# Designs tried in a protein design chat: VH-VL binders against Oxysterol-binding protein-related protein 5 (OSBPL5). Part 1

Scores and structures below are computed, not measured.

Target 1, 118 residues: Oxysterol-binding protein-related protein 5 (OSBPL5), of Homo sapiens (Human) (q9h0x9r126to243)
Amino acid sequence: VVIMADSLKIRGTLKSWTKLWCVLKPGVLLIYKTPKVGQWVGTVLLHCCELIERPSKKDGFCFKLFHPLDQSVWAVKGPKGESVGSITQPLPSSYLIFRAASESDGRCWLDALELALR
Positions, changes and structure headers below are counted from each chain's first letter, unless a header gives other numbers; antibody chains aren't numbered by Kabat.
F, E and O are the ipSAE of ESMFold2-Fast, ESMFold2 and OpenDDE, as the mean of both directions, binder to target and target to binder. V2 is 0.75 times the mean of E and O plus 0.25 times the DockQ between their complexes.
[cut] marks letters that were taken out.
Atom coordinates printed by the task and the answers are left out, and those that the model quotes come from them; centres of patches stay.

## First folded at step 1 (VH-VL)

Design m01 (framework fv_mavrilimumab)
Fold by ESMFold2-Fast, scan of step 1:
Structure m01 (fold): chain C 118 residues (1-118), chain A 120 residues (1-120), chain B 111 residues (1-111)
Amino acid sequence: as target 1 above (118 residues)
Amino acid sequence: QVQLVQSGAEVKKPGASVKVSCKVSGYTLTELSIHWVRQAPGKGLEWMGGFDPEDGETVYAQRFQGRVTMTEDTSTDTAYMELSSLRSEDTAVYYCATGYYGSGSYFDYWGQGTMVTVSS
Amino acid sequence: QSVLTQPPSVSGAPGQRVTISCTGSSSNIGAGYDVSWYQQLPGTAPKLLIYGNSNRPSGVPDRFSGSKSGTSASLAITGLQAEDEADYYCQSYDSSLSGSVFGGGTKLTVL
């Protein structure tokens, strides 16, 4: 069951923000280039990830999802069994930083992610 | 899967404007970032501008600011690039392309190109 | 002038290895921005060959590889084939221009 689905800005390895389509399900966060026939970017495995709010006056409401042992957060295969080799966006391997459009949107995502991490 | 089909070749006089179209199929225009890149005969690629999905705004390369306008008609899944005050140096093949724009920018699907010739 | 510098030409024999360099500056490759590579066959539109410094799109053979170090990037082609004869362009983002930038292009000739 989908817990939440919406666009979020995700920080790339070089400080730029990219708007991507995020689908949250129990235990996984699926990231796509666009909402429909979008290219699969990656799947984040939530069971070992930690979530923290990352306040920033410059970037607005942000939060971080990361692996506490600095290991990859990414699944090897996509939801339909897609393998690595498709076009992917330049995102970090052991963490992701998200920027919400507003504080209320950000709070909703934090609450949903806390639920999915359980 | 994504296909971009551009309008046909055009011949213009100096000082005129040209409007090139790019029809999207296999995907909806609202879900793609369209950019425009040109190539003068025998020369390299030059980025002109495109939609930045991060800010939801169209951005133009500095040297084309004030002469170029990029628009979209979502009802027909067609993107347009209009270049005004044409000079002979604007003779080039104009491409539309889709892709990721930002710190790791790249263009994954390209139209076939539209030859625009500016001559007196 | 192009913002990223490539050699105008490179050549190799079938089966050999060739490399194409792409030199930038502190506002683009040197600032850490990723490099992409495009192949343009005569009379055709460019095709994405490498993105994010070293990743291949589906359908691109693994004999094409990309790397990046400091202010420069490199495209390596191993097992050179006649059909590789084309123009190759590198591309990155430039923070001082706030836009995408291309290299001048390299013509690869298969001897």
Scores: ipSAE 0.005, ipTM 0.568, lowest interface PAE 13.3, mean pLDDT 81

Design m02 (framework fv_mavrilimumab)
Fold by ESMFold2-Fast, scan of step 1:
Structure m02 (fold): chain C 118 residues (1-118), chain A 119 residues (1-119), chain B 111 residues (1-111)
Amino acid sequence: as target 1 above (118 residues)
Amino acid sequence: QVQLVQSGAEVKKPGASVKVSCKVSGYTLTELSIHWVRQAPGKGLEWMGGFDPEDGETVYAQRFQGRVTMTEDTSTDTAYMELSSLRSEDTAVYYCATRYWDSGAFDIWGQGTMVTVSS
Amino acid sequence: QSVLTQPPSVSGAPGQRVTISCTGSSSNIGAGYDVSWYQQLPGTAPKLLIYGNSNRPSGVPDRFSGSKSGTSASLAITGLQAEDEADYYCQSYDSSLSGYVFGGGTKLTVL
């Protein structure tokens, strides 16, 4: 079952922000390029992640998912058998930094992620 | 463990509708992604649609969209596939199957339901 | 008609090796989607034989192996036995169709 789905800006490898469609389910966070006819980007395995709030300037609300031992947070394959190795990920392997559009949106995401991490 | 048991064979006239059931045992329906695949006599396998866990809803193959409806009754752990406006070309064995989450593979299959469309 | 192309038939004698090809395109196998293989005995439902390109479910003999290269996949059967006589189907996902696709099937005859 879907816990939450919405667009989030995710920090890329070159410190740029990319708006991606994020679908949160128990134990996993699925990331797609767009919500319609979406191309799968990756799946984050939440059981190996820790969640922390990050300071933000004026725009939005930031938080971080990361592996405490700096290991990959990504599933090896997607839900339709997609191979991560053949899909270029513009995102870091052991952590992800997210930006929600507002503080209230960000707090909703933190609450939902905490539920999914249980 | 997980077992899928389908309803019995049906004979229908052209223009009628048919509703095939798939009873889940060993797990709850909400824990499984159920898909439907058909096979016309002497022909190959054709995916019709199923529950897509990525968006939490049912998706249909384009050629069946508009004629097929797939539903679930979680209280009885039963999935259904209804095909309307039946034609002779719809004569086939209809299978329900579970889909692996981390793979696009269809793991556990029902025994199949033969639907014959004949005048 | 099939999105994935398989030969309609292959044959071999007991003890021999046969291979069944599955040819796709850039929108399915070539896009990195895994290939699964199914065995269908007459009058029965398909049985999952290989998933994730090369993995065997419990109960499937190691005589069956899968491989994938580029836009194609292959199923190899070594030590061919009479019980292997069946139809074999490959399956993947196609991003342009947003759906699962099967090969046309290959009838394996054991001579």
Scores: ipSAE 0.000, ipTM 0.554, lowest interface PAE 16.2, mean pLDDT 83

Design m03 (framework fv_mavrilimumab)
Fold by ESMFold2-Fast, scan of step 1:
Structure m03 (fold): chain C 118 residues (1-118), chain A 119 residues (1-119), chain B 111 residues (1-111)
Amino acid sequence: as target 1 above (118 residues)
Amino acid sequence: QVQLVQSGAEVKKPGASVKVSCKVSGYTFTELYIHWVRQAPGKGLEWMGGFDPEYGETVYAQRFQGRVTMTEDTSTDTAYMELSSLRSEDTAVYYCATDWYSSGYFDYWGQGTMVTVSS
Amino acid sequence: QSVLTQPPSVSGAPGQRVTISCTGSSSNIGAGYDVSWYQQLPGTAPKLLIYGNSNRPSGVPDRFSGSKSGTSASLAITGLQAEDEADYYCQSYDSSLSGSVFGGGTKLTVL
């Protein structure tokens, strides 16, 4: 069951923002390059994550998913058995920072993630 | 259209510091990720780090940790890269470059700033 | 030594096809990170030529193409022209260094 699906900007390890397609289901956040092609980037295991607002002084709504012990948030295999080593985007292993298109979109994501984390 | 204009050439003595500027126009300054890349005469490109003006956060290459500082002035849409404890091997052209599509490649480049370190 | 390995030079005559290799490892190209290519004409700043392994920015002619296989990438230039004489650099991300990495560069000489 899909709780929410939409594009989010995610901060890479070089601190650049990459717009990716995010699909939220109970317990997992699936990340793809595009909604049309569906090339898998990674799966975040929500049971090991905490969620916090990460306010920007200059722009809109940001939030962070992270492992409290700085361990990997990523599943080792994709939905079709893909290796995590096939990821083409340089994303951090123990946290992700998201930027929503607007405050209302960001609040919607926070509410959905709180639901999925339970 | 993104355009980057860098400050002029500098000559410094060993042990000094240098601060290179990069003025951005043609896009919202805080939505660009700004990288710094250098090139010693006759040598290849070397990534030094990047700076996110939206959050004021930096990522520095391990080799430059402790010597490089990247900052901004949002009132003038200008990014800065300061390199301290200069050595002769720091003689290079220093480039700023942007990642407009947020995918870790360098889309637009400044013209470069020659920094010469000599006694 | 650079993290990504390129031949120091390559040469061709006008109208020929040349290829420039970029060899990485399991921590960069082999891990699935995208490869970009830059052209640097003498006395100028680098210019983005290819991004995301095979995509061309607006204004880059079709005779430039990129490909990636395993731990390596290649830049192909067909219909070689005198104006192509330049240095070419590959670039990717390295997970072990947590940073951007460039190849050592290849000088293309048009004979």
Scores: ipSAE 0.006, ipTM 0.575, lowest interface PAE 11.2, mean pLDDT 82

Design m04 (framework fv_mavrilimumab)
Fold by ESMFold2-Fast, scan of step 1:
Structure m04 (fold): chain C 118 residues (1-118), chain A 119 residues (1-119), chain B 111 residues (1-111)
Amino acid sequence: as target 1 above (118 residues)
Amino acid sequence: QVQLVQSGAEVKKPGASVKVSCKVSGYTLTDLSIHWVRQAPGKGLEWMGGFDPEDGETVYAQRFQGRVTMTEDTSTDTAYMELSSLRSEDTAVYYCARGFWSGYYFDYWGQGTMVTVSS
Amino acid sequence: QSVLTQPPSVSGAPGQRVTISCTGSSSNIGAGYDVSWYQQLPGTAPKLLIYDNSNRPSGVPDRFSGSKSGTSASLAITGLQAEDEADYYCQSYDSSLSGYVFGGGTKLTVL
């Protein structure tokens, strides 16, 4: 069951933003290049993550998903057994910083993620 | 390659103002914010505020509100910090530092500018 | 004074391990804001030593490591060398102040 699906910008390791399609289900956040299921980028395991708002005047409404012990947040394989794909910007392993299109959209994402995490 | 070069030492009288410059090279000034941090002799670091050139926003620490003004000149890749109504307690080394709003750290620092306030 | 609390001094002999603590509160480190560490040699500007709790910039030896737990962070220095004598500062962000905050600094003496 899909709780929420929408585009979010995700911060790369080189501090640039990449727009990706994010699908939230209980316990997992699935990330794709586009809304097509076959363009999988990675899966975040929510049971190992904590969530926090990340204030930024420059970048707008941001939030962070992170592993409290600095371990990987990523699942080893995708929903159909795919190996993790490459993207133009590398993503960090122990945390992800997201930028929402607006404060309203960002708060909806925070509420949905809190539901999926707990 | 990235360098922040500050103006030279200043000696000022109480009540005067001082304007410190920070010229950046090795990147474009407007790509990242410049923050200002001071350090009184033998004391710790104190954040004064920052300027985000993308939107022209400034954020000043409450202690300096009303006395500090941070500006930038994009044509010369130079950031400025002006502190007015100087007191002897403002005697310090003033640093500019490159910041990241999403990262909460400063990766490159200027060499510092000593400002001495004496009668 | 400072919003983040550090011991004013710490000492060790060459080759030993020392740790420097940085204690915050629920509005900064406890709220999940990342911690950075700076090394300041006498007469020089601070140099970024650790960022985002545990990451080292290029050129920083792996003898330096950072960690964070609850409302506190720690900087560990192993294989202590004379060249490590410096002041060390922690830094974070404080939501109640809407600004960056520093620890009071710790002077490291290599005996």
Scores: ipSAE 0.006, ipTM 0.580, lowest interface PAE 11.8, mean pLDDT 82

Design m05 (framework fv_mavrilimumab)
Fold by ESMFold2-Fast, scan of step 1:
Structure m05 (fold): chain C 118 residues (1-118), chain A 119 residues (1-119), chain B 111 residues (1-111)
Amino acid sequence: as target 1 above (118 residues)
Amino acid sequence: QVQLVQSGAEVKKPGASVKVSCKVSGYTLTEYSIHWVRQAPGKGLEWMGGFDPEDGETVYAQRFQGRVTMTEDTSTDTAYMELSSLRSEDTAVYYCATLRYFDWLFDYWGQGTMVTVSS
Amino acid sequence: QSVLTQPPSVSGAPGQRVTISCTGSSSNIGSGYDVSWYQQLPGTAPKLLIYGNSNRPSGVPDRFSGSKSGTSASLAITGLQAEDEADYYCQSYDSSLSGSVFGGGTKLTVL
């Protein structure tokens, strides 16, 4: 069911860092504004992506999910088929960079994502 | 609060280059993707390109490719936009801005830099 | 030229409602890319008013609302105030240009 859930800072192509709520399930990463209201932002279909550890240039621990053919990593619809709504169509990004609060948290996320990518 | 402070007005001759600066204060430059937008007198807004200060990646609008260069200096929290081969139609106010799409969503803009290109 | 089409002007009296349209094409709004709206007071930089079609940043009153349908978006302003007199710009992403695109702007006059 839910493999991991926590806040991460996320950056896409030419985007500023934003702190969002991330929920990891087998094959899918669901992104929300907050855990309480469940406001859906976007979905990443993990089978379309590759995962790499990415050195942080300032602080924290970073990793990157990316589409190997430079296509968008965002799924077209949300977990309930949402495709219309105020936060449902992120600008195109062929990768997402995630930043955890610590190296320990980041490695935990890396391990969980490797499991989910199976 | 984030503030973007731009360099002062410039007057240039056709064929010259201009380099506009944008200093980020309140937080570190590497937290933001800096974009450049211009506005000719009495006209609308035109996106020129963006820069990711953490990665150094840039994307330029097609009509400015070959003439625009966007750079940064993280030690001074300053972003730069240089436009070369200036023409009279490049007379405009040039803005730097950050686009935060998924948070508290303050869209921070610099005050603008007037660049006048005349003989 | 502007990629997104807006009316050049709209007007209303205090307390009234006005709507500003933003018409795109299949490569931008029609492809599902979100629309943001900016308010530009005379002599100032633009300010984010609406993002993601209909969300308001903190500090923007709920008199301002956005919507999107097909290849078009609209900004509605209810309870007009004198302070709302400004230029309004819509903005989206265009896949054929691989970049951000703006509307031509709409001048709102509050009489």
Scores: ipSAE 0.099, ipTM 0.691, lowest interface PAE 5.4, mean pLDDT 81

Design m06 (framework fv_mavrilimumab)
Fold by ESMFold2-Fast, scan of step 1:
Structure m06 (fold): chain C 118 residues (1-118), chain A 122 residues (1-122), chain B 111 residues (1-111)
Amino acid sequence: as target 1 above (118 residues)
Amino acid sequence: QVQLVQSGAEVKKPGASVKVSCKVSGYTLTELSIHWVRQAPGKGLEWMGGFDPSDGETVYAQRFQGRVTMTEDTSTDTAYMELSSLRSEDTAVYYCATEGYSYGYWSAFDIWGQGTMVTVSS
Amino acid sequence: QSVLTQPPSVSGAPGQRVTISCTGSSSNIGAGYDVSWYQQLPGTAPKLLIYGNSNRPSGVPDRFSGSKSGTSASLAITGLQAEDEADYYCQSYDSSLSGVVFGGGTKLTVL
């Protein structure tokens, strides 16, 4: 069951923001390049993660999912058995920073993630 | 339509510093990731680093750490790259470019400034 | 020196096919990082030609194509035209350097 699905900007290793399609389910956050193409980028294991709001100098909410012990947040396999090496964007292993399209979208995402983390 | 307009050519003496500007138009600087790439005459492209003003974080290429500083002024939508302790081998065209503006790929530089020629001579 | 290796030059006649190689290592292309290609005409800024190994920005003709295999990538140009005479650069990310890396560039001459 999908709790929430929408685009979020995600921060890469090179300090850039990339708009990706995010699908939230109980215990996992699935990340895809687009909803139309459906190419899997990665799956975040929420039981490993803590959630925190991040300050931003721009409009819209930013938030961070991170492993408190700086270990990997990523699942080894994708939902169709894809290996982690099949998607090659430079994403950090122990955290992800997200930027929502608006304040209201950001609040909805925070509420949904708090639910999924429990 | 996004455009990057850079400051004009500069001539500097060895040991001086240079600060190149990159003015963003057609979009908000705070929504862009600006990177700096240089090219010495007759040579290839060399990545120097990039900055995200929303986090105040920057990443510099290892060979430029300690000499380069990248900053942004969001009130004027202008990014800056300052290179200190200039040597003759720093003579190059310096470019600013956006990363991933087309919303799909890290490390893809899609919009480029026109370049700024910096000449270091005695 | 360049982290990604390209031939310094390549040449072809109008209408022909040319390919430009980009050879990396296990820390960049071999680690799975995507490859972008840039075209640079004399006296101008580089222009993004291919991103994500094989995708074309709007306005780039389909006679330009990119591919990637193992530790290497390739740019193919079919139906070569005089206007294609330029320098071409490949680009990826290197995990050991924690940074963006470029190839040394290839000068394409249209005979």
Scores: ipSAE 0.006, ipTM 0.570, lowest interface PAE 12.3, mean pLDDT 81

Design m07 (framework fv_mavrilimumab; at its last look DockQ between E and O 0.05; V2 from the best seeds 0.00; counts 0 for: pae E 10.4 > 2, placed apart)
Fold by ESMFold2, look of step 2:
Structure m07 (fold): chain C 118 residues (1-118), chain A 121 residues (1-121), chain B 111 residues (1-111)
Amino acid sequence: as target 1 above (118 residues)
Amino acid sequence: QVQLVQSGAEVKKPGASVKVSCKVSGYTLTELSIHWVRQAPGKGLEWMGGFDPEDGKTVYAQRFQGRVTMTEDTSTDTAYMELSSLRSEDTAVYYCATGPYDYVWGSFDYWGQGTMVTVSS
Amino acid sequence: QSVLTQPPSVSGAPGQRVTISCTGSSSNIGAGYDVSWYQQLPGTAPKLLIYGNSNRPSGVPDRFSGSKSGTSASLAITGLQAEDEADYYCQSYDSSLSGSVFGGGTKLTVL
């Protein structure tokens, strides 16, 4: 069951934002390159994570998912058994920083993620 | 290696303005989030605001809004902080700072040497 | 008048353990925002000791450690050495002020 799906910008280790398709299900956040093609990038295991709002003044909203012990947040396999994610730039191993397009979109993501983390 | 080099000390009269520069080397300014922190003599650290060149937005501490402007020139990798309507209590060392280690906003691993600004008549 | 409260001073003998507290509120540390710690030697710029509550930058010895619980954070220094004599500041984000906040600072004296 899909709780929420939308595009979010995700901060890469090369200090760039990449727009990716994020699909929230109970316990996991699935990340794809696009909604149309569905190329799997990675899966975040939410039970490992804590969530915090990151400050933003731009017409947007930032938040962080992270492992409190600085360990990997990523599942080893994709939803169809993929062992290697499709990615154009590297993403951090123990955290992800997201930017939603608006404050209202970001609030919706925070509410949904709080539910999915429990 | 990242290095932040600030402009020299300044003496100003009340009511004037000051513009402090911070030249970045070792990284490009666009890859860093530059913040400004001041410290009055014998006092603690006070965050003034920060410029995020990727968002093109500045966040100013509320007590400085209306008096402070933070700008950047990416062609020279130089950040600037201008404080207007100076008062004697603005006498402080002004630091620029940034942090390439962390995606958490506001953690600072690199600091400029500081610029003393003295406001007296 | 700092938003984050630190003791004005702490002291310890060489080899001892000291802790420096940083007490915030529900709009900063209590809201889950990360805490950073800085060391400042006289006449110098601050140096980052701890970021993200408990992470050490390269070159910071493991005798410095950080923790966070509830509305408070703590910096622990074990094996206290003479060169640890300095001012120490905690830092976090405050949602009610929409910005970064520092503690008032703690002067550490090595006896």
Scores: ipSAE 0.006, ipTM 0.571, lowest interface PAE 10.4, mean pLDDT 83
Fold by OpenDDE, look of step 2:
Structure m07 (fold): chain C 118 residues (1-118), chain A 121 residues (1-121), chain B 111 residues (1-111)
Amino acid sequence: as target 1 above (118 residues)
Amino acid sequence: QVQLVQSGAEVKKPGASVKVSCKVSGYTLTELSIHWVRQAPGKGLEWMGGFDPEDGKTVYAQRFQGRVTMTEDTSTDTAYMELSSLRSEDTAVYYCATGPYDYVWGSFDYWGQGTMVTVSS
Amino acid sequence: QSVLTQPPSVSGAPGQRVTISCTGSSSNIGAGYDVSWYQQLPGTAPKLLIYGNSNRPSGVPDRFSGSKSGTSASLAITGLQAEDEADYYCQSYDSSLSGSVFGGGTKLTVL
């Protein structure tokens, strides 16, 4: 069951934004390079994550998923048993910072994630 | 909240190089965009360069291109600014500051305490 | 000299209203880039006062307000207090220079 799916910008360890396709399902956030090709990048385990809104001073909306003990938030394998994710900008192991295109989109993601984290 | 702590004052001779450090806390360096601004004694603020999160690269002011290098060590959450071929006009307080992470070229929200660099013969 | 032009100095008595202008061009303020304002007390680092033309960070009193119109911006300070004596700088982005730019700064004296 897909709760929500849309593009989000994710900040990598190289500190730049990468636009990725995000699919929220119960308990997991699946990240893909694109919606069409479906190249799996990674899976965030939501049960070990906390969610906070990040300050934004322009259009858009930022939020952060993070492990409260600074441990990995990533699943070992993908939804189809993938052992290696598609190449992208290196992503942090213990947190992810997201940016939605608008405040409304961001609020939708925040609400959806809050629900999924329960 | 973000805190920026800079290295101590420097005294250099003309032609030398100086490297100022800026240690961040509160947030990891990977979460921040660091910029550098200097201020000559009794003068105004001058932007030197900073990280553009949209392009994913450091941008330098034209005036300093070829002479300034901004680097970061994410393992120590420390940003560096190196200015070479120093001249007397480079005598100034150098500040590191955090720029926006969510959009490019906005305000500088947090500032270091500044590092005085004196260039004299 | 500076890309953004500010008056070198302004003054006012306690309780009065003062304004500091920041004049840009079509490549910065006029291009739609946001204006920020900074307060710099003597011997200290600058502090963000206004961002996004008119927004105040937490901790900044509502006596400070910012506005933008055309190629210019303005900082207004109402109910002027002695502790407001400082240097004030406007800042924006300039597309022709591909970088952030500051005003020349304004020294505010509280009489």
Scores: ipSAE 0.684, ipTM 0.908, lowest interface PAE 0.8, mean pLDDT 94
Fold by ESMFold2-Fast, scan of step 1:
Structure m07 (fold): chain C 118 residues (1-118), chain A 121 residues (1-121), chain B 111 residues (1-111)
Amino acid sequence: as target 1 above (118 residues)
Amino acid sequence: QVQLVQSGAEVKKPGASVKVSCKVSGYTLTELSIHWVRQAPGKGLEWMGGFDPEDGKTVYAQRFQGRVTMTEDTSTDTAYMELSSLRSEDTAVYYCATGPYDYVWGSFDYWGQGTMVTVSS
Amino acid sequence: QSVLTQPPSVSGAPGQRVTISCTGSSSNIGAGYDVSWYQQLPGTAPKLLIYGNSNRPSGVPDRFSGSKSGTSASLAITGLQAEDEADYYCQSYDSSLSGSVFGGGTKLTVL
């Protein structure tokens, strides 16, 4: 079951943000290039992750999913056996930084992720 | 993998300007957030400014606003820091560093060797 | 007066443990901003020693560890060696200044 689905900006290892479609299910976060689920980028394994809110200095809301032992957060294969996809810039292996469109959207994501991490 | 190579030492008179360069290799300049940090002789590290990915622009520490300009030439992968209206208190080693990809969770991962700027009459 | 407060010096004998404190406030470490630590050997540029409060870059011995609690952070060095003699700086972000801030630095002397 889908807990939440929406666009989030994701920070790569470089200084730019990429808007990606994120689908949250119990225990996993599925990332796609667009709302079309066929354009899969990767799956984050939530049971290995910790969640931390990014302090806000202005309007907007950011949070981080990371592996506490600096190991990969990514599933080896996608839901249909796909290898991890690519986007225009590299994504880190052991963490992801997300930016929601608003503080309200970000708090909804934070609450949903805390539920999914259980 | 990333290497930052800075220009050589400078001696300036009070009131002059200095422009320090930082040549990036291993990655392209567009892939990195470059920041500038200085250190007066025998003193601590002081952040001057750098590119903030959150704001999408270069930000300067309040005490240097109006005197400092940080620019980049992507064709040569070189970053620059120009400090004007120099005073004796500006005598310091100036470092470029790859700054935080995010101001909350990033760090200054790679540092240039430093450029000594001496301001004296 | 640095925004982050460190003791100006600490000392220890080879093989001992030393800790270096970094005291901030509610606008920086207390607000949840991560702490990084840098080692500066005499005449050299700073080198990243710890990032994200407690993580070590490749090549940094596990004798170095970082921790954070409330508005403060600390760097612990166990099995102290002569080559650890250096200046150590903590660093975070300060929301009231909208910029990166460094501690005043701690000179570690290995006796």
Scores: ipSAE 0.059, ipTM 0.696, lowest interface PAE 5.9, mean pLDDT 84
ESMFold2 (binder alone), look of step 2: mean pLDDT 89; pTM 0.926

